# Designs tried in a protein design chat: VH-VL binders against ADP-ribosylation factor GTPase-activating protein AGD1 (AGD1). Part 14

Target 1, 225 residues: ADP-ribosylation factor GTPase-activating protein AGD1 (AGD1), of Arabidopsis thaliana (Mouse-ear cress) (q9fit8r1to225)
Amino acid sequence: MHFAKLDDSPMFRQQMQSMEESAELLRLRCLRFYKGCRKYTEGLGEGYDADIGFVNALESFGGGHNDPVCVAFGGPVMTKFTIALREIGTYKEVLRSQVEHMLSDRLLQFVNGDVHEVKEARKRFDKATITYDQAREKYLSLRKSTRLDVAATIEEDLHSARTTFEQARFHLVSALSNAESKKRFEFLEAVSGTMDAHLRFFKQGYELLHQMEPFINQVLAYAHQ

## First folded at step 4 (VH-VL)

Design a47 (framework fv_bepranemab)
Fold by ESMFold2-Fast, scan of step 4:
Order: C-alpha cells, then structure tokens, then sequence
Structure a47 (fold): chain C 225 residues (1-225), chain A 119 residues (1-119), chain B 112 residues (1-112)
C-alpha cells in the first residue's frame, strides 16, 4: 500500500504563520491609524461647533433685524461676512464628513472584512486538514484482507479529502496575500482621499474669501480712518 | 538556468547598516522562496532569514532586531539589510533558493559575497 | 532552538575507502506528515554549499549514488561508499522543521 504526502510541510506552515503575523501587524497598524483619524474627526466636529459659536456671537453683536447699531457698523458688509463664515463652516463640515466616510466606508469596513476573510479561510483550511488527516488514518489502516468495496470507498474518500485540502491550502495562501495587497491599496487611497479633501476644503475657503476681498478692504479702510 | 548572484559593499564600518542584493536570473522571482545564510571566516553556516512569495518574512531570533529582507519584483532582486554591524557580522553572505522540487531544501545558492566590518 | 551536532568534526580518508558522518538533533525532526526534515550539504573549498540529500535519504539531482543518507528521529548518518578526490570539503547537516533553521557545525573531509 502506497500513500504519498506531498503537500504538508513545515515550510508551508512557517510561511502561513509569517503571513498571518504580517496580516495581524498590518491590521493593528490600520486600527491605530483609524483611531487617530477618529480623534481627528472629533476635533473637527468640536472645531466646527466653536466656529458656529463665533459666527453666532458676531451676528449677535449687531442686535436684531432693525438694530441701528448694526447699520451704523456697516450692516450690509457685516451681513456678507457672517454669511461667508457660515459657508466656510459648511465646507469644514463637508471635510469632516469626507474624512469620516474614509474611516467607515473605506478603512474600517476593509479592516473588518479583511480580518474576517482571513479567519474564515483559516477555519476552512483547519477543517480540511482534519478531514484529510482522518481519511489518511483510515487509508493507512487498510489491510490486504479489507473488503474490496470498503477499500474502494476509503480510497475515494482519501482522494476527495486531499483535493479539498489542496484547494483550502491554495485559498488560504491567496487570501493572506490578497488581504495584504488590498490593505495597502485601501490605506493609500484613504490617505490620498484625505489629502484631496483638505485641498478641496482650503481651495473652496480661499476662493470664497478671495471674491470678498473688495468688501474686506472696504471695511479695513473705514476702520483705519 | 536559474542563477542567484549576491552583490554588496565588501567593507562596512562598525555601527553602520549593511545592505546586500541578490539578483535572480533565468526565472521570475515570484516563483521562488529566498533565504539569506552567512558564514563567518573559518566557521559554519547560519541562517539569517527567509522571504516568501507573498513578501512575508521569517528571521533568525539572534538577528531579528537588526535584519530586514525585502523584494523588488521590478528588478528581480532580493535585499538584506543588517543594522548596527560589528566585527561579529564579518562573513560571506549567501542567498539561496528553496522550492517544492527539492521539497523545500536549499537547492540553488549564489556564489556568496564577502563582507568585512572594519574601520 | 534545535541544536544539530555533527561527529566527527574532521575526517581523513584514503581514496576509495568509505566515509561516515553522523548528525544528532536535540529534538525529533519528524513532522506530523510522516516526513523528516533533515538535509545534507557539501561545501567544496572556495565554493558555495550545494545540496546533497533532502528528507534524510533523497539524493538531489546530479548527486552520485555513492552518497546515501539514513536515520530517523534524532540520529542521522551520511555515508560515502567510495570517497573520491572531488568529495573533499565540509559537510553540513541542517534541520528545517522549526524556525530558526539550524546547521550542524560541519565535518571537514580530507584525503590522506
């Protein structure tokens, strides 16, 4: 009775262990990055609230709709300033939303999905390994005196178990490799997306204030007289 | 057909980082697992670490804090970096392939590159 | 770490005579698959190591049949049935069952 065990090796297990350790380290680093981004978005939210507080205080300085003091202190221009500041606040909220979507829709979902996919692949591999080991044990227990029909069934079971084991092995290696590549691309996209969001925020803010430059200069000219 | 060739600086000063390259010819590097093994003058062989096709690595605990192995698929090259070198790191450094055809024994070795750590 | 111990450390042989090198591991090299992860390498003077035998007893491609490996568990032997001049060099056993991979200290084979 010939039985060949060509695919089970310590080298393969060592590679798998190394890949899983690398994947776990990458997951932890992504989680730390996520927590840092979460704290950043919290800060943006608090900053937005503070900015709105500033605008409300500025609006309150003029009093009510019919306040002569508001009119005396350049009413129409002051109104333009409060509108612009509220619009900038809106841009800041858009920035916060875009960074938050990076965390929830790109980084966080990817981290959770990647860990789960790898874990499921390992679970399938472990099950296939157990099944294959059991089939191998039965095959090795075959005697010359074993009934032909029983021996045939055991050989069929062994072949099936080996095929399943090989497929599970290939899938696990692929899952680990793909998980690392996908994490790298998602990380790069998340970082790039965040930088693009900041660029857009500053550009929109600049453009809004730039178009108001004549009104700013008008108020400054009045103040320096 | 497949050949491995090491290259490096020959001389490295103490406390600096040693950088070695292993160039693979005659096949895609994605087909191979590569290990680095060193041999101090007049002494035996010491395994340094292995890089797998996935890019994952295993390192010898003795040098784990100082060693990094990486791969550049665009150049068909593997590299070994060893930081904070001392005279004890003076050795011939080999890269070696291990692959399924020899049931993961080191079947192809580079010719080795001598590294001397000295001022 | 698995420690690989070779004996003798040096061996001097008349051409045509047999040579035997022993290797002992501090732990069993038998894997659950039934395979034993023990290799033998030869390093000729001024050359890189070359694979002679893998999995205890399998000769690598191009290795003369005068080389044979045997053993199980923790005790292994490399035998050369008739030593030739080209067999001069240092012989190393190696285990690859556990990280870190470890080599024996080497056995130097010389011709008398």
Amino acid sequence: as target 1 above (225 residues)
Amino acid sequence: EVQLQESGPGLVKPSETLSLTCTVSGGSISDYYIAWIRQPPGKGLEWMGTIYTSGSTNYNTAVQSRVTISVDTSKNQFSLKLSSVTAADTAVYYCARYYDSSEYAFDIWGQGTMVTVSS
Amino acid sequence: DIVMTQTPLSLSVTPGQPASISCRSSQSLLYSSGKTYLEWYLQKPGQSPQLLIYKVSNRFSGVPDRFSGSGSGTDFTLKISRVEAEDVGVYYCMQSIELPYTFGQGTKLEIK
Scores: ipSAE 0.005, ipTM 0.512, lowest interface PAE 10.8, mean pLDDT 81

Design a48 (from e2 with heavy chain T50Y E104G, light chain S33D L99W; framework fv_bepranemab)
Fold by ESMFold2-Fast, scan of step 4:
Formats: sequence, C-alpha cells, structure tokens
Structure a48 (fold): chain C 225 residues (1-225), chain A 120 residues (1-120), chain B 112 residues (1-112)
Amino acid sequence: as target 1 above (225 residues)
Amino acid sequence: EVQLQESGPGLVKPSETLSLTCTVSGGSISDYYIAWIRQPPGKGLEWMGYIYTSGSTNYNTAVQSRVTISVDTSKNQFSLKLSSVTAADTAVYYCARGYYDSSGYAFDIWGQGTMVTVSS
Amino acid sequence: DIVMTQTPLSLSVTPGQPASISCRSSQSLLYSDGKTYLEWYLQKPGQSPQLLIYKVSNRFSGVPDRFSGSGSGTDFTLKISRVEAEDVGVYYCMQSIEWPYTFGQGTKLEIK
C-alpha cells in the first residue's frame, strides 16, 4: 500500500546516483575544457610577447648604419612591415580577451552553480529519506494497546515525513534535469563564441596581410636578383 | 601514457583494516575517476566501488559498510580501505580508470594488481 | 542487483576456428539515453583484465577486428572470427547501467 514507495526508494536512489555521476562527468569535462582554454589564452599572451620581440629585432636591423640593403629598403617598406606585425599582435590580444571573457563570465560559473544546487538538493533528499524511514519504523511499531493520541501523532508525523520526502525527491529530479539542460546550452554557446572569435581574428589578419602583398613581392623580387 | 600501480601489505590479519594505494603516473589524476575491482583466487571479478576526483563515491552494497575510497591529489594517489577483513577478502585487488567518453563507463586502463592474503 | 550469466563457462577451440560466448542479464541494460551499458573484458593468464568491447559492439582502441560484440536488451554475444593463440584467457561481460556494477562468472577459452 502506502509503503510501496519506500520499497522502490533504493532503486530510485541508484538511478539518481547515475544521473549525478553523469553530471559529475560533464562537470569534469567542462573543467578540462576550461583548463585547455586557460592554457590557450596563456599561449596567446606568450605569443604576443614573442611577436613584439620579433618586431623589435626587425626594427633594430632595419634602420642602422650604411648597409646597402637597409638604405635601399629600410625606410617606408620596413616601417610598413613592423607596423603590420605589431597590429597582428594586437589582433591576438583581442582574441585572447574574447576567449577569456567567455570562460570567466559563463562556463566556470555555471559549472560551480549547477553542482552546488544539485548537491544541496541531494542533501535535503537524504535528510528527508532518513526522517521518512524513522517515521515509518515508529508507525510499524504501533500496537493495539498504544494510546489513541500517541498513535494519532505518529500517523500525522508519518504523513508529514512522506510529503517532505516526495517534495525533496521531485526537487532533486528537477535540479538534475535543469543542470543537464543548462550545461548543454552554456557549452554550445562557449564553443560557438570561440569559433566566431577565431573567424574574426583570421579575417582581420588576412585583410591586413593581403594589403601588404605588393610590398612583400617587391622585396622578394629584389632579393632574387 | 597514463599508468596505474597498486601497492599493499600482502598479508593482513583477520579483523584488521586493509589499506591499498593506487598511484597514477603519466597524467593528472584530476582528469580521471578510479574504480577498485577484486578477484579471489580461482574466481571471477567483483567491483568494489569508485571515486571521481570531485570526491563523489559509489560502493558495492556487499562491502559498503566496510569500504572507503579516497583520493589525494597532492600525491597523485587513490586509496581503498576495507575494515574487519576475513578470509573471504583474500583476493588480487586492481585499480582501474574509468573511460571519459560519452560512449562509455568502461575501464580502459588497469593496474597490475596486488595480492592480499587474509591469514594469521 | 543485476545478475550476469555467461555460457559456456569454458570452451576449447582449434586455432583459426570461430568462438562464441553468450552473456545474459537479469534485466535490460538499455538506459534512457538510448545506449546499452554492456562491456566485454579479457584476462590473459597472469595478466590484468583488458577492455575489448564497450556499449555492446564498439571495439576498444587496439582490439583486433576478429572480435565483435552484438546483442540487445538482456542477451549479448561476443564472437571471435578466427581464434589465435594469444586469445587464450578468461572473458567477462559486465553491466554498468546501475550500481553495483556486476560481472559474469567468466568464460575460459583454451586452445586444443
């Protein structure tokens, strides 16, 4: 009868543990993605420093003394090359910033928030389960000799504990379902946004270098004489 | 590549607590979850439980009251403690890595196993 | 607990001949995600178990094409198209749909 739900609670708990483990696997995968993105943004920062080093080396070569090559091509052409290379470095910094903001403002916070809500819902469910089990044990201990007022209190406590248990169970299921849905949305948004940032970065870099092509060809033609 | 290596006492007296360690090399333990599986001499495999690096654990109900699995990220180690041991706990104990793929709960990397004999 | 039953418990095969091992679960291994949580493992003499097949029919990395898995619901089969000497060992099926994870009794494959 009214104890049928308790007979099924171990199976329900096992299913809930399966869902929680699925959620933990998704959380770990999101953290691994976050870790990879942090390494990538650090690499972009180091790349910017390397770009500046390269440009500085080129500048130091291009403008000094009575070198025939530097005298012939050191002026406007070398200046255009160094400006273009510095600008490419700036595009990398913009890309780094866009990827970092996507991770900081969205992915990491949603992972922490969803796990916390699920853990809290599980704690409430566990407490409600214990309370309901205790109330059931008292109810099963009732005898014909038990005072009517005591029996009524035990029955009332059982009803209250069952209601709390059912509410906690529903809340846990809802929390797990919401966590899964939100994780999927945030992950797709983060990935799509990152791809959009790369598209813009490569487009800007291409446009800049395309405009430089005549100067590149001029220097190459001179070098091959 | 990632490798798992178990270590244990070899011999444990009845009623004492068995303590086993699984050391992970070739990768960060923060990227994996670890299971413990045992095999009594001449018998089949029995899953004991597992732990995610988040600390979430799940245990076989047959040993749930006696088993504890933990992780120490600073040492790159997982451990299993089994209390109140009896001769029935004599087995080779393996640690195994859970497969991080939407397709699997499979154990793709296993340690070499460590023999535990419960005897006085 | 889900009970996993393997048949036969042992078989002897001439090299080059096929082998077939069956595994039956006491309840369906199909989960609400549409996937079936059945794996096959091989334990060679003196070695640790190794993963052969996951999710009924997917071969793990490095596993030879001669191994194949099939089945649905509660009945599953592992087939070896042409048994080689290195295939000797004990084969186990396992379910991972619910706790506790459970293994079959094992099937010992020997060469004639």
Scores: ipSAE 0.000, ipTM 0.385, lowest interface PAE 22.3, mean pLDDT 78

Design a49 (from e2 with heavy chain T50W, light chain S32D Y101L; framework fv_bepranemab)
Fold by ESMFold2-Fast, scan of step 4:
Structure a49 (fold): chain C 225 residues (1-225), chain A 120 residues (1-120), chain B 112 residues (1-112)
Amino acid sequence: as target 1 above (225 residues)
Amino acid sequence: EVQLQESGPGLVKPSETLSLTCTVSGGSISDYYIAWIRQPPGKGLEWMGWIYTSGSTNYNTAVQSRVTISVDTSKNQFSLKLSSVTAADTAVYYCARGYYDSSEYAFDIWGQGTMVTVSS
Amino acid sequence: DIVMTQTPLSLSVTPGQPASISCRSSQSLLYDSGKTYLEWYLQKPGQSPQLLIYKVSNRFSGVPDRFSGSGSGTDFTLKISRVEAEDVGVYYCMQSIELPLTFGQGTKLEIK
């Protein structure tokens, strides 16, 4: 945003307030979304642990290569299923990692990085505004009776305070504009990347099980006889 | 020369959502805000809200719950959506441009206006 | 909300004679910067509003010098030194010191 020549005005302050409110609302929404993503990835991790537990249970049923119970009650079928479950578990771990790094970490960055930067810029701007207002009040209170050396110091202080105020104002507007623009792009990439991760997860799972479908159907047909 | 042009359906049924577009031509929309102002037949002007090119908005509290203003910078277009319309929303709708950089005046350029009638 | 009240609501003027329109705000329009956020707009019959005067007394680009604005705080006046046929329309004052932006009810200027 370009505000280099803008006078302080109600419309300017309304715009800045609106932009800061939008940035804070975005931060809160990102925080809530982040918490939801953390719960989701924890659920995926628990699901992976459950998958390993299920695989271990299947292997325990078999005991070993020549276990009579395993041989009599479908050891080869159990073996194929354990291999498939380990592979699907790997896919779940990849999905969890991708959701964490593409979405959760990005949302946390929005909460703690770019959005927080706006709050810091606002604090700096507020401090500069107070200093500038105080310097202006001193300047406006100057009278003909004021000593020339004192008047010169007050004028120099006003100039310094104005420069600091203008820099803080510019930085705040830049922070607000950059935060909104950058977050739109990054948010869409994060969400789209997460959707793609789910597509890959389901596709890989489907393809693995689909390859086994003729075997599954043959075993089921045999069992029905 | 920069121009603003409103476009819309002309006729909207009660309870439906009114959608209007303001197209900016002849210049960049950077450093500007665009406001929507309406005028019921035979009545005065009412500011509905405005949007800055950043996407930040301010709305008149009288319509805040029903109004949404958005911008599409790739098309140089601004839109107004007003939900749950009634006969009281019948008006000429204007878009108007202001320069926030200079901060001297609110609106320097206005569109021609588009008449919206809310009727069955 | 700041309420803007215009008087008169209608005015008929003989060409070449002066016209005066008053605007009163429910609150002061003076900002901390020392500037007063009061504008005047003209809406000619069948046309969009156009900016005439900003910050109480500054004429917008292309506005004839027969138009002048004055006032402070809550009381403002728009004067036309010698009304011409092209000045026919509805005049609105507006405040931009706080949201929502509010307009006066309008003053219709007609030629006798």
Scores: ipSAE 0.000, ipTM 0.476, lowest interface PAE 12.7, mean pLDDT 82

Design a50 (from e2 with heavy chain T50R N58Y, light chain S33D Y101W; framework fv_bepranemab)
Fold by ESMFold2-Fast, scan of step 4:
Structure a50 (fold): chain C 225 residues (1-225), chain A 120 residues (1-120), chain B 112 residues (1-112)
Amino acid sequence: as target 1 above (225 residues)
Amino acid sequence: EVQLQESGPGLVKPSETLSLTCTVSGGSISDYYIAWIRQPPGKGLEWMGRIYTSGSTYYNTAVQSRVTISVDTSKNQFSLKLSSVTAADTAVYYCARGYYDSSEYAFDIWGQGTMVTVSS
Amino acid sequence: DIVMTQTPLSLSVTPGQPASISCRSSQSLLYSDGKTYLEWYLQKPGQSPQLLIYKVSNRFSGVPDRFSGSGSGTDFTLKISRVEAEDVGVYYCMQSIELPWTFGQGTKLEIK
């Protein structure tokens, strides 16, 4: 029997290491991007708090029942403005939630899940490699004087070790390929989903304010008279 | 300012498991990986293995069956466990920071080292 | 594994005189990206190793210009143009082209 290492060459190991390093580089870049997303969602949350503060201040300016200032400044129109601004605030919270869950949380899950699978596959491959190498050494040390039953066991162990090694290699290649193929699609989905969320936020805000345009124009016309 | 600090038992008995910790302070470990290098008294440097913050490892084949490197990102700590120790494992153990991207150098920051003696 | 061999294993130099250390690798350290993965480290007595030179000839931050590296393929040289007392220690070359990464056996530099 001639032993040939099927895909267990120095070149194969270099290729596997390169692929793992590429995957780790992407993971670390995604983690850095995740941290940036966390800062952005914190900013959106602070913005929402500021929006509520602004609306509360506007409401307090009008005062209570039969307030002359409220009456003089068109109380019903002011009420419509405060309601609209509160609604825009809720749209901002929806955006914050969507950015947090669609981008930040998904990025973190993507990063941790894919790397763990590759790590497990590499461990299996390394163990299978050691086992196969040991089985080959035992087989190469066989003498013609070795008992037939012992020789048969050693050869069977070698065959099993080789099969396990080849399966582990295929599994490692699959894990690395799966991680690579998921890189583009899941990342782009998360980013595109976030952009869609921004589009929806601005569209909803625009539509609400567009409905208010007659009232805005009426108040502006009154102020300019 | 990033600093690495090793800690360990100093003295271990033959056949026991050596456990060392490397603590990272003063900066983020997210852009780096950590390696363990040892130096027996009066001898040269031997690279033992490395770990990325993801947990991905590679071990020197000379110690692969006995060594385990792990990371705890919540504590900014890395651990090295070496089983079935013998007098040959007596050495100063260093942790060192490396880069994972197409950076220019392997190690830019090293810990101070911790001496481990395997008795008798 | 790639084997790194240093010569000499030790040398003694009068202060102000030049020193030269050679490092040979068992295979080429030139990678397909056009870079050569060879570094030099200095370990002063009682201290941790410190990076001196990376990618054959680039000085690390804070390293005096009296240190220079050269070489290609499998043959590399570290030169100190004028040795100072603070240069005493053990110098190691290292390859980082292929795992496991390997060091030379070290060259001890002493003052006469």
Scores: ipSAE 0.000, ipTM 0.405, lowest interface PAE 20.2, mean pLDDT 79

Design a6 (from e2 with heavy chain T50Q; framework fv_bepranemab)
Fold by ESMFold2-Fast, scan of step 4:
Structure a6 (fold): chain C 225 residues (1-225), chain A 120 residues (1-120), chain B 112 residues (1-112)
Amino acid sequence: as target 1 above (225 residues)
Amino acid sequence: EVQLQESGPGLVKPSETLSLTCTVSGGSISDYYIAWIRQPPGKGLEWMGQIYTSGSTNYNTAVQSRVTISVDTSKNQFSLKLSSVTAADTAVYYCARGYYDSSEYAFDIWGQGTMVTVSS
Amino acid sequence: DIVMTQTPLSLSVTPGQPASISCRSSQSLLYSSGKTYLEWYLQKPGQSPQLLIYKVSNRFSGVPDRFSGSGSGTDFTLKISRVEAEDVGVYYCMQSIELPYTFGQGTKLEIK
């Protein structure tokens, strides 16, 4: 939008109302998405805790050099498996941390910070609009019988109200434009970064388990015999 | 010279979703809005809604639950989707451009219109 | 919603004679700026609507000077000083002061 070309009209105010409604809808959707991200990261954290519990239970078969049960059920190989599973657990914690920082924290900043500026700009615009409308109504009520000094004051008030309205309008448009630009860049970057974090997580987990494949096969062969 | 061109399926079955496209050619697409206006055979004009180049929208309450207007700036295209269509949605659909900068007019340029018939 | 009512709904005119179409709105179309948001559109047979007049009395670019608009508040008139064959079509008034934008029923202009 070009500041100097802006004029007051029903069409312009309809546009501003539409942009404001869009911004509020965006805020509500981002808040809902933020809640979903929080639930997802909580689930990842619970998964990490469950992994630790599983590994701790399995360690009863891996640790005792003189324990006949540990020796009978795979001892040293079980130790390799528990170490690998603990590493996978730490990979889940890294993923949780990355999702939290790359997505959830940024969405919360967007909802709390940028939308607040838009709301403040709207309040200023609304106040300036009311003042401008009142000044215009007084100006339109001027009669041939109106005293010159009174008419001059009304014209000065109209000029002042118009200037304030134009400034508030410019700030509201700027706030809305800045919010949209930040939304597009940060949202897409955060989502893409989150997908990349998942790719790294699965790749790292695969590589670790691939290294364990000889030991898996060894245990399976012994169990079958 | 700016031109608007509508395109659509021509025939849509009842209960399905109607999808129309308006393509803008010849000039910048900055700082305006595109509205969709329909005209049933032998009847008057009805404004359905509009979209601003910012992506924000206004819809006629009569169709608000069924209508979605969107923009693809990379293709200079604006789309209208109308769900759960009935015979009452049979009409010529127009897209029209408006510019909101200087207390001008609501619509200065209209597309040629595309006929949509809702029939089984 | 603002209701727009046109009269007459049909009009037959001998070429070269004047034509007059009235439009009434259910609410004032006067905006706080002192401007009135009433527009006139013409739809020629088989064609799309085209803008003729905006803000009551302003002719759109390329519109012949034989077309003129007048009125205020809720009562508006479109006049054609000398009707020509190319003026045949349906004329619509429209308000753009509030959403939804609403049109009159249309006035069909025919040549005798």
Scores: ipSAE 0.253, ipTM 0.693, lowest interface PAE 4.2, mean pLDDT 83

Design a9 (from e2 with heavy chain N58R; framework fv_bepranemab)
Fold by ESMFold2-Fast, scan of step 4:
Structure a9 (fold): chain C 225 residues (1-225), chain A 120 residues (1-120), chain B 112 residues (1-112)
Amino acid sequence: as target 1 above (225 residues)
Amino acid sequence: EVQLQESGPGLVKPSETLSLTCTVSGGSISDYYIAWIRQPPGKGLEWMGTIYTSGSTRYNTAVQSRVTISVDTSKNQFSLKLSSVTAADTAVYYCARGYYDSSEYAFDIWGQGTMVTVSS
Amino acid sequence: DIVMTQTPLSLSVTPGQPASISCRSSQSLLYSSGKTYLEWYLQKPGQSPQLLIYKVSNRFSGVPDRFSGSGSGTDFTLKISRVEAEDVGVYYCMQSIELPYTFGQGTKLEIK
């Protein structure tokens, strides 16, 4: 326990106001970003549904051995393509799930949860400030005719209120600094994780299609008549 | 002993962006907030802005649209960028520190200052 | 913005004699805490400003006791009881009660 002698001052209030305004602006920007992420994951879900529809339609050409239409249009070829497209659809669903967890879940917790420590510290500081101001006013209003026991109590109350105020001030500054650092880390982690998820998605998609490239070229060469 | 050291380009052309760096040695930058104050040749002191330990900033309204103060904790450095400079921005630029939990005074330690001349 | 006005703008003092510098603010520097946020800084020739006095009358660490500050509300005074050669420079008052922080225009102290 090391407590600095912390008095109320314009410099501290200026710092506090600046920090709180910055925190509120960041909260509003994160909320706006969260809404954008929600729309993005909704779009990814719709895209996945469209992929399934496309694959289902294409599967009609890759049916049974004895389907005249499938045989005429190279049924085994269509079957290979539908398998690849279903795999790509699976990669899209994994991407959607990862983005939803990284952007929506983490950012919503950040917007609503990470401010809690600061809100509680501010609440305690505001209460301590009011108590200190009241105790100080009472002390300054003491008359020379005031009873010794009453004066002693008012002095004790002032000393106690000052100590509580100083500790609340220290904790509020610490909470604001810690909250800002945590906000930066969680935001960067969410964005970085989303970028990594896209990298994995495109890499898997590329590898699958690259493996099929000789087959695609073979079919294209055959079709050129 | 904590020391502040400013560095800059010395000469900047009109309309360009001025970039200054304040390097802190002998202590952690997490213990203080930093202000930038400038002094045109033969004139008085003008506060430009402050960056607090949280990274939040306050700027003098006279330069608010052109000034940005930032911190790089990994390098123990603060920076000031001032865009669209004119001859009126010619001055010695100082960085100065205050403690984030102090109620006593605004600044206790100042850097040595760096001269910036705006001229074509 | 709070305007800080210093008088005189310059003075020349024989070593060992007293010096007095006045500072006036355009509005009260008294804060709700009962404290007044007026500071004095000294800039020696070719050097950076250094803190001398804070909250009107408190000497910063290492500042000689021949320096004293006084005043209230909008009118403040910095006094040097016996000026030494090392005291030459420009003295600035500053208010820290509200942003932007503002300085007086400066008072140049010279030794004969």
Scores: ipSAE 0.317, ipTM 0.739, lowest interface PAE 3.3, mean pLDDT 83

Design f1 (framework fv_bepranemab)
Fold by ESMFold2-Fast, scan of step 4:
Structure f1 (fold): chain C 225 residues (1-225), chain A 118 residues (1-118), chain B 112 residues (1-112)
Amino acid sequence: as target 1 above (225 residues)
Amino acid sequence: EVQLQESGPGLVKPSETLSLTCTVSGGSISDYYIAWIRQPPGKGLEWMGTIYTSGSTNYNTAVQSRVTISVDTSKNQFSLKLSSVTAADTAVYYCARDLYSYDAFDIWGQGTMVTVSS
Amino acid sequence: DIVMTQTPLSLSVTPGQPASISCRSSQSLLYSSGKTYLEWYLQKPGQSPQLLIYKVSNRFSGVPDRFSGSGSGTDFTLKISRVEAEDVGVYYCMQSIELPYTFGQGTKLEIK
């Protein structure tokens, strides 16, 4: 984004208003996205609870040499399966935690943090603009008959108001520019980090089950007899 | 009465960082901006960037990734740092005052020659 | 980026005769405030550039009245009513309406 050397003009103010409106629209869209992310992480949590139920049910068929039912239904085999499923459950919980942190928590922080800073800069700019406009009106009302000391005070007030206005203008432009760059970076990082978390989850799960494949095939071959 | 004076090393090796200083004398550094403009031998003028009274900066996109302008109010000095220099960065470097009331560069330093050579 | 094009690139003038330099911008330099952000600078041999004209037609302090600027939109002219020996150098137009600020390629003024 280019910002030219600008006077205090209606066009500049309209440009700032448009940028503020775009920022607010982005905030609303991020809030709606955040709600979707919360529902997703809640679903992951419910899925984890179902997984634990499944593992606990299978574990009733695992056990020691002294349980006739467990022995009859392949206790050692069931024990191996429940151990593997418990490890997968641990991976799922790590995924849920990472998604919640990277996607939901960061989006909420982003929405709240950046908007506040921009709003603060906007309020300062608005106040400085009013002060500068008032000082200019007084300066433009000066007559050649105005007392020298009064004229000097009005000129000094205008100078001070202009400096404050200029600083507030650049602070607002800087805040909007920095917010825009940070928004893009943080949004892309959060989404990409979430995708990386899913990749790692599936890779760990695949590796665990792949190592068990010979055992699974052995049991299936025996059962087919 | 306000005067600007550039200073720097004169010779910089390729890939190194160029560091220049602009010293302000005869008046306050308040109420105006400082710009850096360069001129390669036999060529025209190129604006590098400006630092404003707020301390904020704007840079020419052609050099944005390599250039940094800063101010030290205790010494009345402005600095320009340009990283990863090449022969193309050989130029006379000027600092100039950008006075808001004129919207123009009304006071220029004498310029300092920087040669990038092995 | 706004491109600034100067014509001619060089001219030779007999002392006392007028000189004219043109500057054309790739985009209008008129801002909504009614101001047009075009400046003219002179660089004398071995010296730093110096401000001659700001906002198209306003002479900077100390600039002789033989210098005048005119133009609007994208077409601008710097005129010297009677060239003197001290006017030798390279003249640059510049736009400051939009970042990055850009200069014309320069016009070299020489004495015949």
Scores: ipSAE 0.000, ipTM 0.386, lowest interface PAE 21.6, mean pLDDT 79

